# VHH binders against F-box protein At2g23160, part 24

Target 1, 307 residues: F-box protein At2g23160, of Arabidopsis thaliana (Mouse-ear cress) (q1ks79)
Amino acid sequence: MNSSSPISIDLIAEILSRVPSKSVARFRCVSKPWASMIRRPYFTELFLTRSSPKPCILFATVADGVWSFFSLPQYPYEKSSSASVAASAKFHVKFPPNNMRIGHNSDRRYFSYGYTSGLIYLYGDSSDDRSVICNPYTGEYAILPYLQRYRKTYSFLVFEPIEKQFKILFMAYLSGDRDHKILTVGTGNMKWRTIRCSLRYEIVSEGVSINGVLYYLGETSAWDNKDYDLKYDYAIVCFDIRSEKFIFFEIERFCRLINYKGKLAVIYFEDDVNYQSCLYRKKNYVEPDAINKLNVWVLEDVEKQEW
Below, E stands for the ipSAE of ESMFold2; O stands for the ipSAE of OpenDDE; V2 stands for 0.75 times the mean of E and O plus 0.25 times the DockQ between their complexes.

## First folded at step 10 (VHH; framework vhh_brivekimig_d4)

Design p6 (from m3 with T28I N102D; at its last look DockQ between E and O 0.56; V2 from the best seeds 0.00; counts 0 for: pae E 2.9 > 2, grease 25.7 > 24.2)
Fold by OpenDDE, look of step 10:
Structure p6 (fold): chain B 307 residues (1-307), chain A 121 residues (1-121)
Amino acid sequence: as target 1 above (307 residues)
Amino acid sequence: EVQLVESGGGVVQPGGSLRLSCAASGFIFSSYSMSWVRQAPGKGPEWVSYISGYGDSTLYADSVKGRFTISRDNSKNTLYLQMNSLRPEDTALYYCAKPEWDYKGTYFDLSSQGTLVTVSS
């Protein structure tokens, strides 16, 4: 009586490919067909493909220019078990080595690091700091070519998904040359290239990378406006990572940029404050009240600027 | 073009010693951490040792810890691996490895010829 398991062998393979290897070993004892399937190269490949490293949370602590990288496993929140699974953080590596220091600016206005697709980019907080890319798990790293920079530095690590390349965008300071610098991470001697930007702006947001485009908010009136009382103009800067071209969307008010379901969205708060403004003084900072009206706009077409 | 040329391999008896060298060119040597990776016959690549750009930090696989010493001379663009107390299980093709990055993470291009270390009685 060939008890035809109502479940296809292929489906079983799919299910088993998602269980821990120890469990798979146990399942070999369930039936001869299962054992046979598990021994097939197809299953091994399937298992390896699906056994993708469990999503983990990477976090870092910074003290005196030394970064310590840790990871936490993301356990599927099984709703039901009240058992406080004390996830122990795994230490990976301290970076940089003893003979190097990379500063971290505690000021939220100035980011001193980037992370994308497993690569950490540290560019420091001073003009003398070296820029470094590193693997936060193993400690492998490369020092990037020296680039003269102003005290205020904005830089983005981005990933181009089609060509599968990392690029680093180093932004020119508003008072300086309008030329940004870009570096493609690759083999051999990496070099900074100059990219011309037609718009002068102060960066006032984090970067959001969506489908090969980097979005960030720029303040456009900060330099020309000697009168602090004038309305500040903003622009969403769209940087196509592959073509290395800029597109600008003018915006009247300060906003927050987010990735909403694979599209750029902007969030407006009625009483939102641009604490990242170059003209903003820390002593005058007032945290916006969370009770503010929230408006969300989603960019539907980048070329048409349709929201 | 990045070039890594390994040398110093050979046949040694168990308990013997070898010193491997790697001549690097085509990149700023001191700007990169370097590693040794080995591949035994019929096995996948295994990371062996790590050294920081200026040599002040080193890491070792558990399998070689206490026996192997990684070092570098940046003035000569050369990476070294001193291997002591060699064991048969150390038999492998040894590669000098510069870190690279892609969408999958950090990887080592093992396209160089490597240097063969054979430990046999």
Scores: ipSAE 0.615, ipTM 0.853, lowest interface PAE 0.7, mean pLDDT 82
Fold by ESMFold2, look of step 10:
Structure p6 (fold): chain B 307 residues (1-307), chain A 121 residues (1-121)
Amino acid sequence: as target 1 above (307 residues)
Amino acid sequence: EVQLVESGGGVVQPGGSLRLSCAASGFIFSSYSMSWVRQAPGKGPEWVSYISGYGDSTLYADSVKGRFTISRDNSKNTLYLQMNSLRPEDTALYYCAKPEWDYKGTYFDLSSQGTLVTVSS
């Protein structure tokens, strides 16, 4: 269920291998708890349904900070050949136009993105890049309000399920409590609002959203957090998307976070290391027979931190 | 508060010209791509033209390509549509449109008054 179809992934990869590009964008359509075990530079497919029974796949290619968006109907077995499938991919738009650039980077400390059915959020890899929201079908866009850039920046596109609101959480590196920001995606004039998080840490995981709470792992060892009497180097940070408030609890080792049956689970690998760069992350992998050494703990109650 | 105020409509003979204007306020105008949308009597809205935030990229519906020119002046927060070689089928209420987003996707809010263009002999 949680894994994408092997045939659709292979088809998208074959299509992308034929498109001239400096780089290929990744879009995650489905959370895969075990995706870190797949050791290939393939494009993650997007599942986009239309009002008809024939859904479309949205994908993009990136060259020198310029994104090209395409769609492909998700019914390839009705076609006679692979050349016919490549010819049926529909180009929509290049974004951004002209002298604006949104650089792609595999290291999430320098690049962030998010996708919904009619919105792409992009936060580029350079201090000169513009952060934007856009419609990938038409090129309609807005440049988000200015936000002071730091050497390392982290942002998340999150969904609040009760009011059905998307928000963009921005966590400033090495800054005061008042420098973290959140923006509600909506109508009219979008504005960053200040939110406060008194615990200081480096974000060292991707975010996992479960039942209106964003979870991520923070490494606390390099900061002065004396008011919290911390005993370990790591904390799981829990951000309640509706209330926009943070809580945390310590965890003794580096771990990976997954959504397991609607609950947060942590995965420990004996060979995991805490490196946050695109080069080092690509060198850390787990052989299939090593996964027998997994330890999985499931959080039963986030408010009580009950496992 | 976002406000879009259209003007410049009127009655013109076939083959004539009009220049529409849209005064924008309540948002950072240069940060948004902008569009013109029209609605003919008894019909739904129809997208007409698009211009990028800095004015350097434009798109047109096939029905108006070569006859209409979209432009903007970011120093005056104003969007323009130059309409040449007007035809009776161009008769419509014209709206200045700013893209908006919600959980269902991108859309235009056409709650402004618009400006009426009537092309008749």
Scores: ipSAE 0.419, ipTM 0.814, lowest interface PAE 2.9, mean pLDDT 70
ESMFold2 (binder alone), look of step 10: mean pLDDT 84; pTM 0.834

## First folded at step 11 (VHH; framework vhh_brivekimig_d4)

Design r1 (from m3 with S35N; at its last read DockQ between E and O 0.35; V2 from the best seeds 0.00; counts 0 for: pae E 2.1 > 2)
Fold by ESMFold2, fold request of step 13:
Structure r1 (fold): chain B 307 residues (1-307), chain A 121 residues (1-121)
Amino acid sequence: as target 1 above (307 residues)
Amino acid sequence: EVQLVESGGGVVQPGGSLRLSCAASGFTFSSYSMNWVRQAPGKGPEWVSYISGYGDSTLYADSVKGRFTISRDNSKNTLYLQMNSLRPEDTALYYCAKPEWNYKGTYFDLSSQGTLVTVSS
């Protein structure tokens, strides 16, 4: 069962044109039929069919906190327009189906998402302060257990490749205690567990997960971290997903983190700044090609911190 | 431990009606979308119906649209399937199903006993 209620080409184009590009979240997808969702441990049978040989892009439109999920074939080297994209899109489901709303927000403290293996994690600007995991093709979902926090904060969906577990990590707010929360996605009654990080920081990057380690950039202060002999204002925080332990190493400058060929790479311009902290006063913009050069570093050994 | 206990199956003549129930425990029932899945003799499992956590959105397989109605009572942690105008091809073992997730995606664990519906003269 692939599609039974297609949206008209004109309506899709209107939907896509009515939302800003920042509200259109892009996910990579693997097309899966309904039958692939059924598995019985005591009566194990293969109900899966082979997926399409071409990869698909999963994307969503968000209007007033309601998500509409679509998929497209991913075409290399082909230019597209919004009308051409809309004509190719296959609608799957609107989510959430109740009058729940999961608002999009550019501030990662108010909106987080993750996607892997047909699981979407959403943490958004909603009145219930609850997060959700869902299947974007079928609308199957679970509302995650309530987590009492004084304000919203960063969260991550991460994958542990040895035990093949997904986990959701909620970070403590900088001014609070160091009680981060973690939940293992799975069967049964999912519960939040407390984990601690001794370093205090403000998260100033998106996270990148590589080979069972989540990396992100923290802005640190010696005033908040008197137990450490900190020399710089930034640290790359490394969270080992299996052991649930944090390590860090200091870095001199604000930077961006990417996955380069299975290893962490750090890129920056020397005048690059934390734009999140700059937006509350006035813009501090440097012309892109004036006085800067791009620096790229690749971490070769996480424990030895060799680059 | 998650438990789903189906009941309400039986033998009925074609054109008859049955109401299935599923008692749920071991998880927060209202936080999950829920489903009915059936397995006819000698066949693989077939999805039948879906209902959202608060019951305000439902979906049905084409083979049962207009005849079956899924509902839930979150105060009783119970899922229901009202089956009307039953046909011989509706004969199957019926399971209620909670979505679960692993590294391969979303799946249903159909390890309960189910409830047997037989439609025959």
Scores: ipSAE 0.512, ipTM 0.850, lowest interface PAE 2.0, mean pLDDT 70
Fold by OpenDDE, fold request of step 13:
Structure r1 (fold): chain B 307 residues (1-307), chain A 121 residues (1-121)
Amino acid sequence: as target 1 above (307 residues)
Amino acid sequence: EVQLVESGGGVVQPGGSLRLSCAASGFTFSSYSMNWVRQAPGKGPEWVSYISGYGDSTLYADSVKGRFTISRDNSKNTLYLQMNSLRPEDTALYYCAKPEWNYKGTYFDLSSQGTLVTVSS
């Protein structure tokens, strides 16, 4: 029973990427396949990524719904010379393939994308409402099972760091669909599971994933939440990725959520930020003369709601 | 359960041709890019070819470029590899490979039996 050990395309590369360069050179001599692997741009990148404390920057350009993925080699910035090291971006792959269309939209409800730990997630309003995960370096991809929703809503690629799992959270439009959907990326037939949502809200922020928790701002005032004694129009919704449970706490104002040194922070201006402008990334015409005090609060304890 | 069953391997002379097939089941075949991976005796796995879900995009390792052709029939859930101008260095166990993901990235489960291609004079 030759237990052919699952070989990760990246595993060999990862193993080799963690080996000293001198050892990598030796591995070139072990076998032609290994030599070939080591010669792969992917391996070089992996090796460089592992050798350099600084993460390689992955970026994409989008033209006509096609994503071109690039990486920037991190040159060890020798501290010394101001010389603008023009780093040449390395092209990896175009996605999606020619016969596959993923609808692009400025509205995130109609087009969602995410990146975490080397995995790209794309959702687009196409004739088939396709959710896709892909490897931006190799072009490997999977179209996720079709999910019918009442209305278009937000979806998030998230990573659970303890169980080391990717999940996709597809939010419900709560006027129709009452439940969120979640899919765990794994082997075999991936299936959408239902997660019950007790609180009704409109998502009014980008999602921020921090240490296994997804945070986003919800507007609760637009929905009937009779079961809750809500005092404010907004709530921060916390999704624990591992337990797949939601908790929320109210917040007095519209705010932006950010990751601040591994903690959730909220940012708001004392002057009423037009919530619409924030949602649509419209340049806040800050009146030049407005003494805008920026308030930053860092959430120290999620359970205790200590800021 | 995902099942990939490779077939079509055999013994051929240098310069000969073979067509490999892979019957896929247990998943929506057209929803996945597919690959061929091979492993020569005493060597590690080598990626051979990539094909998109609809077959409109293909990629090849430099070692097989111009000689091998990957194709698929989604109606039959079958992946193919046409191998022409075979060389002794093409001798390997050939695997049909569906991409999988974990925290380490994309990987191929090569737990299938594969199909053996032997090119020998």
Scores: ipSAE 0.886, ipTM 0.965, lowest interface PAE 0.4, mean pLDDT 86
ESMFold2, look of step 11: ipSAE 0.450; ipTM 0.829
ESMFold2 (binder alone), look of step 11: mean pLDDT 88; pTM 0.875
OpenDDE, look of step 11: ipSAE 0.365; ipTM 0.703
ESMFold2, look of step 12: ipSAE 0.510; ipTM 0.849
ESMFold2 (binder alone), look of step 12: mean pLDDT 88; pTM 0.873
OpenDDE, look of step 12: ipSAE 0.669; ipTM 0.872
ESMFold2, fold request of step 13: ipSAE 0.472, 0.421; ipTM 0.837, 0.813
ESMFold2 (binder alone), fold request of step 13: mean pLDDT 87, 87, 88; pTM 0.872, 0.870, 0.874
OpenDDE, fold request of step 13: ipSAE 0.498, 0.877; ipTM 0.802, 0.966
ESMFold2, look of step 14: ipSAE 0.469; ipTM 0.829
ESMFold2 (binder alone), look of step 14: mean pLDDT 88; pTM 0.877
OpenDDE, look of step 14: ipSAE 0.768; ipTM 0.914
ESMFold2, look of step 15: ipSAE 0.425; ipTM 0.824
ESMFold2 (binder alone), look of step 15: mean pLDDT 88; pTM 0.875
OpenDDE, look of step 15: ipSAE 0.202; ipTM 0.622
ESMFold2, last read: ipSAE 0.487, 0.446, 0.510; ipTM 0.844, 0.825, 0.853
ESMFold2 (binder alone), last read: mean pLDDT 87, 87, 87; pTM 0.872, 0.866, 0.870
OpenDDE, last read: ipSAE 0.825, 0.844, 0.869; ipTM 0.942, 0.955, 0.964

Design r2 (from m3 with Y32W; at its last look DockQ between E and O 0.71; V2 from the best seeds 0.00; counts 0 for: pae E 2.6 > 2)
Fold by ESMFold2, look of step 11:
Structure r2 (fold): chain B 307 residues (1-307), chain A 121 residues (1-121)
Amino acid sequence: as target 1 above (307 residues)
Amino acid sequence: EVQLVESGGGVVQPGGSLRLSCAASGFTFSSWSMSWVRQAPGKGPEWVSYISGYGDSTLYADSVKGRFTISRDNSKNTLYLQMNSLRPEDTALYYCAKPEWNYKGTYFDLSSQGTLVTVSS
């Protein structure tokens, strides 16, 4: 695997032409109106729930550990102001029930959440908190069995599409026991099982699930991984949800992971020092996107690591 | 092995009352929200009511709100549905349901026997 030079401007233009500009604009507009409505520093999760019919965006507001789930139709460009958007949001459910505690912390090392296939996973790292899976539309839920937890942990909700099972992968804290845990959801009495990953890293990205594989970025520089002869400080970790096995491939730098048309894409920006005022050159007109070079690499074959 | 056993159905006059029970085993009952689902003759399943694991939150379909009351006793692993002011359209096979999840979202496995409620003059 070798992440070296950025792709050509012509290929970048082709890739950007395949990304729906209106979907990106709608996402930004939804974020802006909700930011003005939420005067306090709340977080909001946005999910695109459908594609072809009039799709709905699932979102949540969180106050004092209580989640309120809503949906909102995606608006045509001609539709109303932020007041009309707020009035059209459909409330579904508040979660949790009054007698249950779910922790709340903006630090993902102490509080995790995930969404896939109509199911929300909420995990808190306090001994008083319960970890749950729930349907954000109906409030139907199950409390997950207790798991001893350590600081700086991540967990992921994933869906295995062949056997149609939800699983929760809990990654162990890196400086301790490397025994990770996995749980199959919906099998009556649920029980955490131990799985092993020989590579050591700090998880530094959200996970993305594509076709039965969970991908996330690991930073390997601070740990002993001498068995792997690593050249770079980062690796994309691939977890096959069905087989419950880990593989990885190295990359040169920090990146973001995204699902692009059913394939893993990595994106990052390069700095353009020539646009800084320190050069004092006469600035020619450039298009806004031409100033900010965006590099996009799409993994074509996971086993061969073709990009 | 998850088992849900419904009971308490029968024949009743319009305006009458029945109390359904559901005995649960094979899972940690108090960790799960529970629902009642019914299936009228010739129709598909219809969600009736929901209760949280601790019993402190309930929801009802519009068709039964104000007439039906869901409850649970976690010490006995038992779910209840009190049905008052019964109407002929409440005639159905009633199932106690635990949520299940798949690619299409939440669903209910209605493999139990159910309990038949018939509301007839």
Scores: ipSAE 0.420, ipTM 0.801, lowest interface PAE 2.6, mean pLDDT 69
Fold by OpenDDE, look of step 11:
Structure r2 (fold): chain B 307 residues (1-307), chain A 121 residues (1-121)
Amino acid sequence: as target 1 above (307 residues)
Amino acid sequence: EVQLVESGGGVVQPGGSLRLSCAASGFTFSSWSMSWVRQAPGKGPEWVSYISGYGDSTLYADSVKGRFTISRDNSKNTLYLQMNSLRPEDTALYYCAKPEWNYKGTYFDLSSQGTLVTVSS
């Protein structure tokens, strides 16, 4: 009796994430484990992600301040040749209108962008540039209120899933004002609001948004944080999008942040490059690459800082 | 609060013309692209036309291309739709629409009253 290994709950989640919401509601009645899974924030996020327009790769070209948006269908599991992929690209829209300018810089310190849930945010580095939110597929857009930008600033476009609102978090310049700015995208007059941040850091990672919390890595060593007795050079910054509050986790090393099954995970390489390890390598003729360990930690509780 | 008030609808014979207006308030009008959307009886909403914030770019549905003209006056916070060569199939409730965004992308809130256009012989 070949005990067909029960379908993993993760696979079930994947399957259910692809069905209509009405159907998902019915599937809650199938079993207690299914009901429990469907109630988990992970599934909600998964479902929302899957319910979004068919996964396609969105890419843009920019020339003389005009952006052309294209999409490529993601064919699961088809090794398409580069040529075939190019042939399947769909043009959507040129943006912005002729009376607008959106500058582009390869350095993210001078040009900010974000894309989430079909909305793209673009922010230039000069007073002549316009900051905008737009639909890259249809061309609908809004010009954001003017905000003076300093060099080496980052912005995050994030989505709050409970209130179903987009927000833009604009980071303060490190040598200047400690206050970040936040804008809620919605109906009416959009306004930049000030959010105080008690910790100074340089952003050294992309943002990861998980269940209404934005995570990114900050380097704290380069800045005077007199208010904090920092033990380490890096901190994971947790921004609750709804409450607009910051929580900081000190970490010892540079790491990559990822979404692992609806939880924040950190990935870092441990190079045993300390003096002892060097001596050991030399003594034992061990190649430097042989002692590298990949570590993965998953954040289990944000408030308790339990990994 | 965002307010959109449509006007200019009425009854017209086939081949006739109408000009719709939309008075906008509660947001910086010139900062937003605007659209007209219509809903015929028993049918779903249909996008009709798009105009950029300063009016330098316009788009039209194939069904109205060459017959309708979208324009705007930012000094008056007003959106317009000139409709020429009207056909019975143009009969619908017409909405002025500001783009909105949610987790599914861009959508139009059609909670305004709209203005009714009836094309009949």
Scores: ipSAE 0.402, ipTM 0.740, lowest interface PAE 1.0, mean pLDDT 83
ESMFold2 (binder alone), look of step 11: mean pLDDT 83; pTM 0.825

Design r3 (from m3 with T106N; at its last look DockQ between E and O 0.03; V2 from the best seeds 0.00; counts 0 for: pae E 13.3 > 2, placed apart)
Fold by ESMFold2, look of step 11:
Structure r3 (fold): chain B 307 residues (1-307), chain A 121 residues (1-121)
Amino acid sequence: as target 1 above (307 residues)
Amino acid sequence: EVQLVESGGGVVQPGGSLRLSCAASGFTFSSYSMSWVRQAPGKGPEWVSYISGYGDSTLYADSVKGRFTISRDNSKNTLYLQMNSLRPEDTALYYCAKPEWNYKGNYFDLSSQGTLVTVSS
């Protein structure tokens, strides 16, 4: 509770990479060159990596389904560094290659992406789209076995660090005939395996993977979960990547999840995630005021759920 | 198809009490958290209170904490707001609200008539 440690620049960048575009204005105010890059007509994706000896920001520009990947080093304390962020950016690769088609759509009902441990996952939810896992630095890739994605479903790219395997977790929408699926990425005949999760929820966050555990937020109020005796409308879902088992704990409010120095941090904004600041729709509705509060909670022990 | 009908508003003196109710239909009431939202003259909507689908978790805006009590009766599809120690600043049109989703996040649709509460001497 009585933490006085200041939030670092890399934590702020991590927060900004996961917050809706209306919140990016705060990011733009602290870094004018980055704001210019974000607002370009075809710039839609920002990634923050933590796996290198020195952190960098991986980002992409997307035009008509073609991704261009770049990196920038993080230099938060250098005054004499070059003024142009675009001149400092290192281009890596365009993807996909000419003989391949991947759909892109800003509507998350039809397009998804993820990044873990040096690989990016691109997933279309149309029968004509290809879903791939690729190295954004080299353009090397693998085409995934077909699995049709529907609205309100989600796929997660995760890395299992003990067996050094990438996996794709597909969470089906529970109103249909579809099972949840998991895929171990490899060089052979990859096959989707059925996986069981007894808690029913709608996935309402991106996932974050920390030390072999995938975390994401589930909204549980619309489903019958009698066996769990739930008190709140949200749960943080913890998926152990190696054992492929789920653990849940309830949380009172909508929140965002990030990796903070190897621990799960739970972020909520009074204006954005609290019902005090929900968007309203009628003839004369008014957007909430600018976000002015940040609450951070850090999970200290996953098994005991200590904060 | 969703229908929310508010009632119980009126004119009351400062320090008085009112009880608002909201009849819900067109959805599975017990499966949704519910909120009260108010809109004072010339101002935007302000969230007032929240109750979970089970009715065992409640939240209040700081401006009403300790004075207002939200409750629900899932067998009657009805949401309630007990308002005590009313102040002139509580004067507003009060709405019963169900959360809805779109790509921008959660929001409340305030298309019902609401019920007017006026606190004046």
Scores: ipSAE 0.000, ipTM 0.231, lowest interface PAE 13.3, mean pLDDT 66
Fold by OpenDDE, look of step 11:
Structure r3 (fold): chain B 307 residues (1-307), chain A 121 residues (1-121)
Amino acid sequence: as target 1 above (307 residues)
Amino acid sequence: EVQLVESGGGVVQPGGSLRLSCAASGFTFSSYSMSWVRQAPGKGPEWVSYISGYGDSTLYADSVKGRFTISRDNSKNTLYLQMNSLRPEDTALYYCAKPEWNYKGNYFDLSSQGTLVTVSS
C-alpha cells in the first residue's frame, strides 16, 4: 500500500501561487488547511512574486473606448548580436468588459493613466467615465470611487513595497485648493483622503517610483508660493508612499528623472531650449546651438538632500 | 501671483475684425514668450499664435496665418491679437498663456477666464 505522501502544503502553495487570483479564491473552498494557507502572509508574498510580470513592453490600442492590451517580450540584449530579433506581440485582453467605455483624449491634460507593478490605472476624459484600476493581462478590474474632476488631471498609481499596497495620488488643480487626494486600493470601502501640500506646482514629468518613494518634477515659477521662499522655477517632488509625506528639492532647470541603480538621478542639458524656440528655429532655418554639456546628478540621501 | 486677463472678445459678423488684449501681471512680462490659445465649443484647446519675449519672433497656426497678428507692448505688460477676416470656425474662447514645455511637449496653462469671440451671421 504505497502511502502516496500527501502533497506538502508548501508545494500546494507553490502551485496555487501560479494560478489566477480568481482561482485562488475558489481554492479556499477546497479544504480548511488550504483556506488557512491562502490567508497567510507568506502565500500573499509568494503569489505576488510569482504574479510579477516578466520583463516585457506593455502597449495598448484604443478604439471607441475599448482598450486592447499587448505585450512584447524583452530579450536580454546580448551585446553581440546586431540581429533584429523580430518579437511577436502577445494579445492579452480587451478592456473594459460589457458596455463600459473608457475614453481616450489626445490632450493628456484630460486623460490620465499609470502603470505600476502589473496594474494599470485609467482616468477617463469625461465626467461620465469611471476611473478604474485593472490588470492588463487578465482583465480583472476595480472601479474606483468617484472624485470630482478638474480641468487638468494628474494622477499617479504607486505601489508601496513594504505594506504591498497600491495607492493613487490625485493631484490638486493649481487654481483650486492646495489639497491632493489619495486613495488606498483595497477590497474594503475605498475612500479618497485629503493630503495637504505646502507647495503649488505644475507636474511636468512622469513619476518615478524608487523604493517606496515617488519622484516627479514640478514647475513652481508660475504659481503663488508665498509661503515658500523659492529660489528656482522647478522642484523635484518626493512623495513617501507609506507615510504620505512630501519633500521638495529645488532645481534650477528642467530635467529628466530616472532610476539609476536604485537611486534617483536627474539629467539635464545646459542648452535646453523651450519648445516654441525650437519651432521658431526650425521654421526659420536657424541652426540649433550645439549641446555642449550633459549634467547628471544622483540623489544619495533624500532626507539630507545630498547629491 | 501670475495673472492674465483677456479682453476684447465679442460678437462679429463673418469677415469682421476684433482686437484682443491680455493684461499680464505678477511676473516679468518681457522675459517670457507668450501665446494665444483658443478653445471652441466641444473641442480641445488649439494653439493660435506665439510671440517671443521681445517680440522679434512670431508664429501662427496655419488656420489663422495671414489673418491674425500677434503683438505685445512690454511697457504696458500687454499682449495683443489682431484678428481680421474672421470666420465662423474662429468662434472660441481665447486665452493668453505663457507657453511651457515639459516631458510631454508644449502645454498651456488655461487658468484664466479667457475672452469669448463669436463669429456669426
Scores: ipSAE 0.011, ipTM 0.220, lowest interface PAE 9.4, mean pLDDT 80
ESMFold2 (binder alone), look of step 11: mean pLDDT 81; pTM 0.813

